# VHH binders against O-phospho-L-seryl-tRNA:Cys-tRNA synthase 1: the designs that were tried, part 19

Target 1, 364 residues: O-phospho-L-seryl-tRNA:Cys-tRNA synthase 1, of Archaeoglobus fulgidus (o30207)
Amino acid sequence: DFINIDPLQTGGKLTEEARQALLEWGDGYSVCDFCTTGRLDEIKTPPIHDFIHNQLPKFLGCDVARVTNGAREAKFAVMHSLAKKDAWVVMDENCHYSSYVAAERAGLNIALVPKTDYPDYAITPENFAQTIEETKKRGEVVLALITYPDGNYGNLPDVKKIAKVCSEYDVPLLVNGAYAIGRMPVSLKEIGADFIVGSGHKSMAASGPIGVMGMKEEWAEIVLRRSEKYKNKEVELLGCTARGATIITLMASFPHVRERIKRWDEEVEKARRFAAEMEKLGIKQLGDNPHNHDLMFFHAEVLYEISKKAKGGRFFLYRELKSRKIHGIKPGLTRYFKLSTYGLSDEEVDYVLNAFKEIIEKYS

## First folded at step 6 (VHH)

Design u02 (framework vhh_7xy4_2)
Fold by ESMFold2-Fast, scan of step 6:
Structure u02 (fold): chain B 364 residues (1-364), chain A 121 residues (1-121)
Amino acid sequence: as target 1 above (364 residues)
Amino acid sequence: QLQLVESGGGLVQPGGSLRLSCAASGFTFSDYWMAWVRQPHGKGLEYIATISDSGSSTYYSDSVKGRFTISRDNAKNTLYLQMNSLKPEDTAMYYCARDYEYSWSGDFDYKGQGTQVTVSS
């Protein structure tokens, strides 16, 4: 009934196969790579091993892959494994707070690569190189992290050039692809980075929390090191890979996700059409231009001015959109907001565009 | 440097009242719209109320409208939230914040350390 434009949910909408899998496997304690059932009386053997060890590495373009309890666990596992006394991680200023907090938890010092100013908010290879060079004067840089794309502006930095920069400084690179993996084609090997992380519940049509982690073979011995006592248990994952219904929903959605990334150009075209129509209403798309992602950040002076005189004040936009069965913009936002067009039909895009047009005309 | 210091939280019975205060420093308080936001344990941020720079305009989320009142004293650089008819659902860490022109991914421009409100019987 509602059209959802929330970037946190547009790429995470479950397939019908995933919904059915959730109902079938929602009960129970665990199903993991070394387990065969999530129910005590279940006799089925899920194809978990093939998914994790054959299908997922091929999809991510990496040598070794795991599923994790969200992208957060994947980032922490990498950071904690590489952490050394007084060591540094260099990460982009557009990073999700969970990347920063994971680094703090791992005991790493953090250096932020600055973004360019309004209106672009870009992370450049040049700023990345400068930050690494300056940070190396303060201590050992054990890891670099690039957010691709970021969750605020939907910017896609030049990750291949950033990977080359990191390689030239002998710093391993972690690509945080929470808004890329499962939406668009991404390959760790084509990028030339060391680690890649995705979010199943944001971009792979899976129930959360579920994440994916991919890496070069050389890092597997360090990051996926085994328990001294329990030889089939990995220390950083506290034993097994992700367990239960979430991995089953990820696996059930996976054939559809592999297919849908082939249509990424259509999603980019849809986003560009949406942005062009919003510009005609006086609502400016910020960040990359032309835009190359479904997640878009807008500057709407026209809506901010309306909020000063509207009966609902700054909550007017939320209420007007809700009355039109559109959700995804937080209550109180008017001047700046982000949204996603991912997975919307042309009719749904037109409905949302018309809603913004009608709202502006109503208060003109 | 910008500082916002909240106070006035505590344990209260359902139906009770609390008044929160926020002491602002490090910027010209009277030039900015101010807001109250809350975060229940383990959940995202929720906008509660905003007030204009002069105090002449106030706006509320539907969840608190009619129960909460936002106000300010520009001479004292202080923001207030009067909370009446409190419900268990109002249990959260409460933060004051400088004007939220934008916020995404649960982030916000400026907020204090917060003050805990617990509504329990």
Scores: ipSAE 0.000, ipTM 0.293, lowest interface PAE 11.8, mean pLDDT 87

Design u03 (framework vhh_7xy4_2)
Fold by ESMFold2-Fast, scan of step 6:
Structure u03 (fold): chain B 364 residues (1-364), chain A 121 residues (1-121)
Amino acid sequence: as target 1 above (364 residues)
Amino acid sequence: QLQLVESGGGLVQPGGSLRLSCAASGFTFSYYWMAWVRQPHGKGLEYIATIDSSGSSTYYSDSVKGRFTISRDNAKNTLYLQMNSLKPEDTAMYYCATDYEWTYPGDFDYKGQGTQVTVSS
């Protein structure tokens, strides 16, 4: 009934196939690369082994892939396996908190690549190079991480140039594609990076928590190293990966996800149209211009001024949108907010645009 | 155990029409995405069309869009391909397949024996 514009949820809406799979296979059965017992091993297309070892690597453009208990486990697995005493990770300032926290948990020192100022908030290859150079004076840089796109501005940095920079400094690069993989075309091989991570429940139309991890084969021996005692168990995954409904919904949605990324140009055009119409209302889209993602960050001075006079104060916008059956802007935000147009019909986009117009007119 | 049996191929003149069928057994047909692919003699596999499990969404290669229609009947466990305005370059062995989008451009796990379509005068 509601139109959802929350970037955390727009790419995670379940497909019809995933809903069918959840109802049919939602029982607590286990399925993994090394387990072939139980009801879930009767699923034929693809079987979990083929999905992980053949279909997923082709989709990510990498040599080796795994599923994980969310993108955060994938990031930690890479960071922890590369961690050394007093070593550093270089990551962009626009990173999600879970990237920073994963590095802390792995015992890595952290250096942040600064973003440019208002209105662009860009992560440049030049700032990346400078940060690596400065950090190498303090210790070994074992990993670099780029958020592609970031979850606040929806900025898509020049990831190919950043990968080239990292390569020139002999630093492996992890691409955090939580808001890219499953929404838009992404290939590790085309980027020239070492690792890629995605979020199934954010961008691959799957039940959470579920993540994907891809890498060059040179890293598999290190990251996917096996237990000394249990030869078929991988240390960083604590033996096995995600089981049950989460992986089955990911597998069920996968054919649809592969097909929908072919229409990414339509989602970009939709976002640009939305931003242009918001600009006419005095609401400015910040970050990349022209914008190249469904996630957009807006500066709405007009809504901030209304919040000073409105009966609901800072909560007026949330209430007005909710009364119009629109969810996705956090309660209390007026001056700055993010939203996503991913998967919305043209009619739904127009409805949201009209809601902002009516709200501004009501309080004028 | 999974079986796919294609039928409906044959010799047809340019500009003609043909309807292919694929009878599926040994799996829950209504759960699976289905595809039609073709292989001209001496060439690789070429994607033609995909249909989702419910039959609500269809996808076509540019070479057949507007001429071919993919459909399914889940009650009969049958996949169809309606081919109109056939051209000599449509000559190929046509295969019914599962999981095309998951394996393209790779191999198909569950491909049938095929049905030959020849478009010539």
Scores: ipSAE 0.000, ipTM 0.135, lowest interface PAE 19.2, mean pLDDT 85

Design u04 (framework vhh_7xy4_2)
Fold by ESMFold2-Fast, scan of step 6:
Structure u04 (fold): chain B 364 residues (1-364), chain A 121 residues (1-121)
Amino acid sequence: as target 1 above (364 residues)
Amino acid sequence: QLQLVESGGGLVQPGGSLRLSCAASGFTFSDYYMAWVRQPHGKGLEYIATISESGSSTYYSDSVKGRFTISRDNAKNTLYLQMNSLKPEDTAMYYCAADWEGSWSGDFDYKGQGTQVTVSS
């Protein structure tokens, strides 16, 4: 009944197939894709092993893939595998906090690639190169990370040029595609990077926590190295890939996800139309312009001014949107907020635009 | 230079009442929206009440509506929160905030150490 515009949830909404799979397979499972017997062997379209080892690498454009307990575990597995005493990770300033925290946990020093100023907030190949050069003066750079797109502005940096920069400095690159994989076409091979990470519960219509990790064959021996005692168990995954109903929901949604990414141009045009209409109301989209993603960050001085006089103060916007069956903007935000149009119908987009228009007119 | 000093917290039994005060200095108090926010131990910030510059408009979160009353005295540069029918779930550190406009992450500007409210038997 509600229209949800929360970027954390728009790409993670379960398909009906995934919802039914969750009900059928919600009981506890202890079997993973490395096991030769067990309840998950009853899944035949495709078998879980085929999904992880054949379908997923093809989808990510990589040689080797795994599922993980969220994108966070995937990032940590890469960082921990490459970590050395006093070594550095270079990551963009627009990164998710979990990328920073994963590097801290791996014992890596962190250098941030600065974003450009208001209103663009861009991560450039030039700033990446400069940060790598300066960081190499302080110690060995074992990994670079680019957030593609970031979760605040929805900016899509020139990831192919960033990959070329990293390659020229002999630094492997991890692409954090939590808001890309499952929404838009992404290929590790076409980007020219070394690792890619996605979030199933954010962008692949799956129940959480679940993540995906892809890499070039040459890195598999290092990142997916096997236990000395248990030769079929991978050290960084503490033995097996992610288990349970979350993998099954990911698999059930996967045919839909493969098809929906083919319509990415429609989602981009929808976002651009939404931003253009918001601009007419005095609400400015920040970041990339023209915008190339469904996740958008807005500057709304008009709503901030209304909040000073409206009943409800700074919570007026949340209240007005909730009364119109719209969720997704955090209570108390008026001047700056992010939202997503991903998966909304044209009628739903028009409804949300009309809601903002009516709210502004009501308080004019 | 902007300074906010919260007071009035303490231990109270369920069903009891407390009145919190916030003394403001270093800015023109009457020009700012004011808010009360709270943080239970090990949890995120909760936005509980706001009041306009003149005091003509107030808003409350659903969890406290009907039990808490926010008010201000611009002549005394003081913000108040009257808390009635206190519940164990109201246990938190309480902060007052001035000129708060949260980022998408819910950031805010506050200068006090807060005042602890503990509701238990």
Scores: ipSAE 0.000, ipTM 0.231, lowest interface PAE 15.6, mean pLDDT 86

Design v01 (framework vhh_7b18_3)
Fold by ESMFold2-Fast, scan of step 6:
Structure v01 (fold): chain B 364 residues (1-364), chain A 120 residues (1-120)
Amino acid sequence: as target 1 above (364 residues)
Amino acid sequence: QVQLVETGGGLVQPGGSLRLSCAASGFTFSDYWMGWARQVPGKGLEWVSYIDSGGSTEYQDSVKGRFTISRDNAKSTVYLQMNSLKPEDTAVYYCAADYEWSYSGDFDYWGQGTQVTVSS
């Protein structure tokens, strides 16, 4: 019916398998790897336990994994487990607000690694090292966090070099892969980091809120520590978590997600082609260049100039795109906006490009 | 320090009118688009109307034709004229400001809110 270019939604679109699972299993059931009973005990392909403890760690390239109530629960579980009085977390300036808020909730002091200026907005290993070094003068650094990629520019920092920097300073690293895990190949072991988190409803074709958390075995005793009274319940997850339709849709989409990440090079080439064609219209892609992700941030001075005289003012772009059955750019944005080409066919990409061309020509 | 101070709320009978005002300080008002959002009992927060620095406006369908947003850049004030008020318009109304060059699409600054009650 419509083409969706919203970065929050392109990687979260349910597979047909997940839609059928939602219809079959969508009642308010409890489902976890410790307490599947009654109707939920019928889920055998795979059993929930096998998915969490065998399939998911292999997919994330880690030793131990869990499903969480969103990426934010995963981040908080790591931060809270490592938190000490007056301790610091070092995180990149491009981080999602939920990373910053999770650190505040955990009682950690926060140091931000600066991004470079317009037009690149990059997080460099050098700035990471400098921030860690300066923060260590103020107190113990118990964790570093890198957003890979960030949700604004779609920048993919040199995460392997950042992991090496963190290792050299003896600081564990959490990779926030909310826009990577389920879209592109990511392996905790290949990166050389300590923790990884993903978002099922953003990038793994699942209903939200749902997240995944992976870690090295050495951290499991700390992060996944068990209740003193309830020996089969993990403290940071408040026992067991990710109930109902969310985990079932994640599991149903999982075979498709494992396969689609193998086609990541096609998504990157699609994004680069889209950006090159937008540049011909006077709409400049900012951030990494050449770009390496489906999420792209654009500077559209031409659309801003049109908005000054167009009927409907700054809302002209939203209305023109909506009339062409394109959703995903927030109402009122003209000069700067982000979008995603993830999962679009070549025909859909061409349709969106032609829509921007027609809109500019209409108001020229 | 940024401040958004709402006034003009109160109790009104169905079919009545109210004019909300939001006085802004601590930022360059003319560079910001301004909006009104409301917290409706039982529904959560919903946007009502926006006005950009150039005066272009947008309205939620449920208020279109009844509400009018306007701004006075010389006074750093945004207004919401509410006509033909209905009981379902009962809410806390929040003034909000968003920098025009920001790509966030969400509001940067919020006021404390003003109560509007439409009842006999």
Scores: ipSAE 0.000, ipTM 0.296, lowest interface PAE 13.5, mean pLDDT 87

Design v02 (framework vhh_7b18_3)
Fold by ESMFold2-Fast, scan of step 6:
Structure v02 (fold): chain B 364 residues (1-364), chain A 120 residues (1-120)
Amino acid sequence: as target 1 above (364 residues)
Amino acid sequence: QVQLVETGGGLVQPGGSLRLSCAASGFTFSDYWMGWARQVPGKGLEWVSYISEGGSTEYQDSVKGRFTISRDNAKSTVYLQMNSLKPEDTAVYYCARDYEYSWSGDFDYWGQGTQVTVSS
């Protein structure tokens, strides 16, 4: 009976179908579209091959798709495939650390597109263009990456205009949709980018680690190139490497995920209502305004002031929320924090709002 | 230029005491939470204590009642008084400035560290 507002977990909450799949298929299996034998022969609806090669590309709006061991494997596969000596990747400053680390692992030089200042923290098409132009003076730019949305502020940059910028500079674009794919409508074709990556355990109601990767046909021969000796094994994925429970939970949740993205406008309205009520308590939503995502970043001077004198210091907020059966704000955060309203009922949203109100009143 | 300089580490016998000092410069010290973290051999990095601008404190459970964090805003210095030291307290101790935006609960600037060794 806990309410969870952690942005890392709100989109990853399992459906009942996925929860049953996790229990039934929890034994360790290697699951792929090239090998389904023994007990895996019992998986009939849908067949794993149909999910990966027909349903997933249609859902992502792309030509070719794969399931990966997390979004991290997908990003590394693209970066490593395109990497060459002294080459650069241009990525936004709001990127997840795993994007930066994947580029380091691939041996790429990294140029960061700066964000604007408080309170907006925006990645603009103009800053993106300037960074590409400056980086091209230092070396070949083999890839650009945009985080859509970012995991701190929940900002949705103008991704179509950024894709156009990348196209004008002849740079392929990877859209990191870890907080979008499975929550909101996203289409690679509509964006006009080259690659798209999602996180099943963050946003597609699946057990982790699981990711999805989509791309234009022209990139498949490069990124998904097969072993010379083992023709059914893809070099960048080190062959077939997904655990049975993770891919099967993704597949079990997929019908629900396809339907829930159609209700994205309701999630945005819910987030805006939540932010408006928090503002009445002196807690300000930062980033995009009006806000266009369920992930929100707040500035709470009132809670920071309380933390200076409260029993438990900076940990008071975490403890007060936990005593009210609310998970999701990291222990020690008071002045600035992020949360998500994704998938909460109106009653759960009102409960969380009332909890913040009661906490502030208690220490006033 | 933000700089944090730790002093006061050394070798001490079990049950002994040490006082660590951290001299801060390059920022308005009184506006920031300050803390201590330690790197225990084989365990990784763990936080030890925090102190707010107003003097409110919090401690890791393993050091409660034995360690005391304090600050002197006029001297831009934070202290860690360590009493009843145990072999398990052997670590490199780092002074740190709290992250301005605190969304990760992390520190944005760290000192170079000072070695504390508790042994016979």
Scores: ipSAE 0.005, ipTM 0.428, lowest interface PAE 10.0, mean pLDDT 87

Design v03 (framework vhh_7b18_3)
Fold by ESMFold2-Fast, scan of step 6:
Structure v03 (fold): chain B 364 residues (1-364), chain A 120 residues (1-120)
Amino acid sequence: as target 1 above (364 residues)
Amino acid sequence: QVQLVETGGGLVQPGGSLRLSCAASGFTFSDYAMGWARQVPGKGLEWVSYIYSGGSTEYQDSVKGRFTISRDNAKSTVYLQMNSLKPEDTAVYYCARDYEWTYPGDFDYWGQGTQVTVSS
């Protein structure tokens, strides 16, 4: 009944196929790409081994892929595998906190590539190069990470130029595509990077936690190294790839996800139309302009001024939107907020735009 | 102590047949389940077939009807008869030992592998 504009949920909404698969197969079974016997191995749309070893690599544009227990596990697996005493990882300042925390857990020193100032908040290839150069004076740089796009502004940095920079410094690059993979076309080979990770529950219409990881074959010997005793078990996954109910929903949604990324230009146009209409209300879209993603960050001075005099104070916006059956903006935010238009119909977009217009006029 | 030695791999034409053998030593062979798995470089291991200590068998769908697993307890050997071979069957084939009545996943010893190449 509600229109959902929460960036954490818009790309993770389950398909009908995923909901039915969860009901049919969602008991606490354990499966992996090696374990092709038992009840869950009777699933043929797609078969688990074909999904992981043929369909996922093709989808990610890589040589080797795995399903993980969230994008967090994927990032940690890469970082931990490459970690050395006193080594560094260089990552963008717009990264999700889980990238930073994964590096801390892996025992890596962290150097942050600064973003540009208001209003753009951009991560540039130039700042990436400078940060790598300065960090190499302090120690070995074993990995670089770029967030593509980031989860706050929805900015899509020039990832191909960043990959070229990393290559020139002989630093492998991990692309964090949690808000890209399953929404837009992304190819590791076309980017020229070494690793890519995605989030099933954010962008691949799956129940969480579930993630995907892709890499060049040269890294598979290191990241996917096997137990000395149990040769079908991979050390960084503490055994095998993600198992149970979450992989069922990921696999069931996958045919739909492969097709929906072909319509990404329609989502970009929808976002640009939404931003243009918000600008007419005095609500400015920040970050990349023109914007190239469904996740958008807004500066709403008009709503901040209303919050100073409105009954309900800073919570007025949340309450007004909720009364109109719109959710997704955190309670108490007025001056700055993010939202997503992903998967909304044109009628739903118009409804949300009209809601902001009515709210501003009510308090004017 | 425990050793698994695969033989019988090689080059074969599409539609042809090969029989893989795995000679086991260092344990009481008849007490253990045995399996075969295969790997293309850069990929994870794909389970192929499993034979329980009692003789019942399981197969992955992609090989069902074409491959047959069997064992000879007197010779401490497990076999994989591969018929109607396809180019996609090209892989390194591994023999493995399993000590419990469970799905393939409790393998504790593996052979070195034998290469099977299906090409014209």
Scores: ipSAE 0.000, ipTM 0.241, lowest interface PAE 18.7, mean pLDDT 88

Design v04 (framework vhh_7b18_3)
Fold by ESMFold2-Fast, scan of step 6:
Structure v04 (fold): chain B 364 residues (1-364), chain A 120 residues (1-120)
Amino acid sequence: as target 1 above (364 residues)
Amino acid sequence: QVQLVETGGGLVQPGGSLRLSCAASGFTFSSYDMGWARQVPGKGLEWVSYITSGGSTEYQDSVKGRFTISRDNAKSTVYLQMNSLKPEDTAVYYCAKDWEGSYSGDFDYWGQGTQVTVSS
């Protein structure tokens, strides 16, 4: 049918097990690891409690983990827990808007770590250190956030060195792995950071909204602090009310997700092959080079020039790709665009490459 | 501060007409391509029409000959004249601005859109 190259959707494609879980468990359930009773008590392999408290921490390389209503809730829970009057969060300029908005909602002042210029758009440990130093002159820095990778360029910053920088300044670090967790191996312990956040519906083959949050044990008493009245309810998660279907699809996909991250090198080689072939067409892959992620950002001067004379103007590329059963590049984009090769077969990659080649030849 | 405000939707009988308007502010309107997209129940978001800064137009095949896009640079407004409306034209219609500069981020839709319902 259609080939989808939209980075927001490639890592969230449901497994067959998750699709079957939606059919079996599509009825609405209020679920948490403390109230798995009634119909949910029938889930024995694994029990929801084991998934959250044993399997998920092991997968994330952390001490304590939770599922959340999307990565957005996880980021807000961390930020809100650490927020104090006039405090600052330092976050990279390549961050997703939801990271910035979560900080605003938490009442934190925000300092952005600048990216380098075209063509690299890199977040360096040096710029991170400088931004922390400058921000500490303005107030207390309660948290740093690094996007790993970012959702536009697919850049994988030197996260271990950034974690070391944060540690040297006594600033806890949150790794936003929405495009990493469930695609590639990621371990909080190996990185040396304090918090890690993933997106189930972006990268863990789960229905959305669903997120995962991991942390060092020392932070659990602060971030996962319990209600004064309801001792088994966590304040930042507003208790335990959640829909059953999203967590159950995450659990159903989880065995496949654990296995697929072992094949990450194949996805990287696929992306590099795709980028090399696009380069032959005059379409330049920007950001990290060699590239280390399935999400890629391209500069296509050749397509921009075609858009000036094509009958469809800027929408010509969208129309040409759609006529070839390819989804994923937003209507109107020609000069710069992002795409993902995640989960595509070699035949599908070749089909997409040939589509770009035919489109350029058609308008040459 | 970019703002796009869509108006002119409503309930209309099959074969009827509506004119949608999009009032733009916060940017040099005459320098940008403008367009319309719609969210059709069950089909997702689809583009409908666009008009370049130079006045060239294009239309989705399903609306070609029935819809006309136009712009008034003095009023910073883009219009969509919809004639011979069909039940399948029922959708929320969004006004869209071309991305500023050479870096093309997300395709931006501003405002709540305007609901068009074609029903007897």
Scores: ipSAE 0.000, ipTM 0.267, lowest interface PAE 14.0, mean pLDDT 86

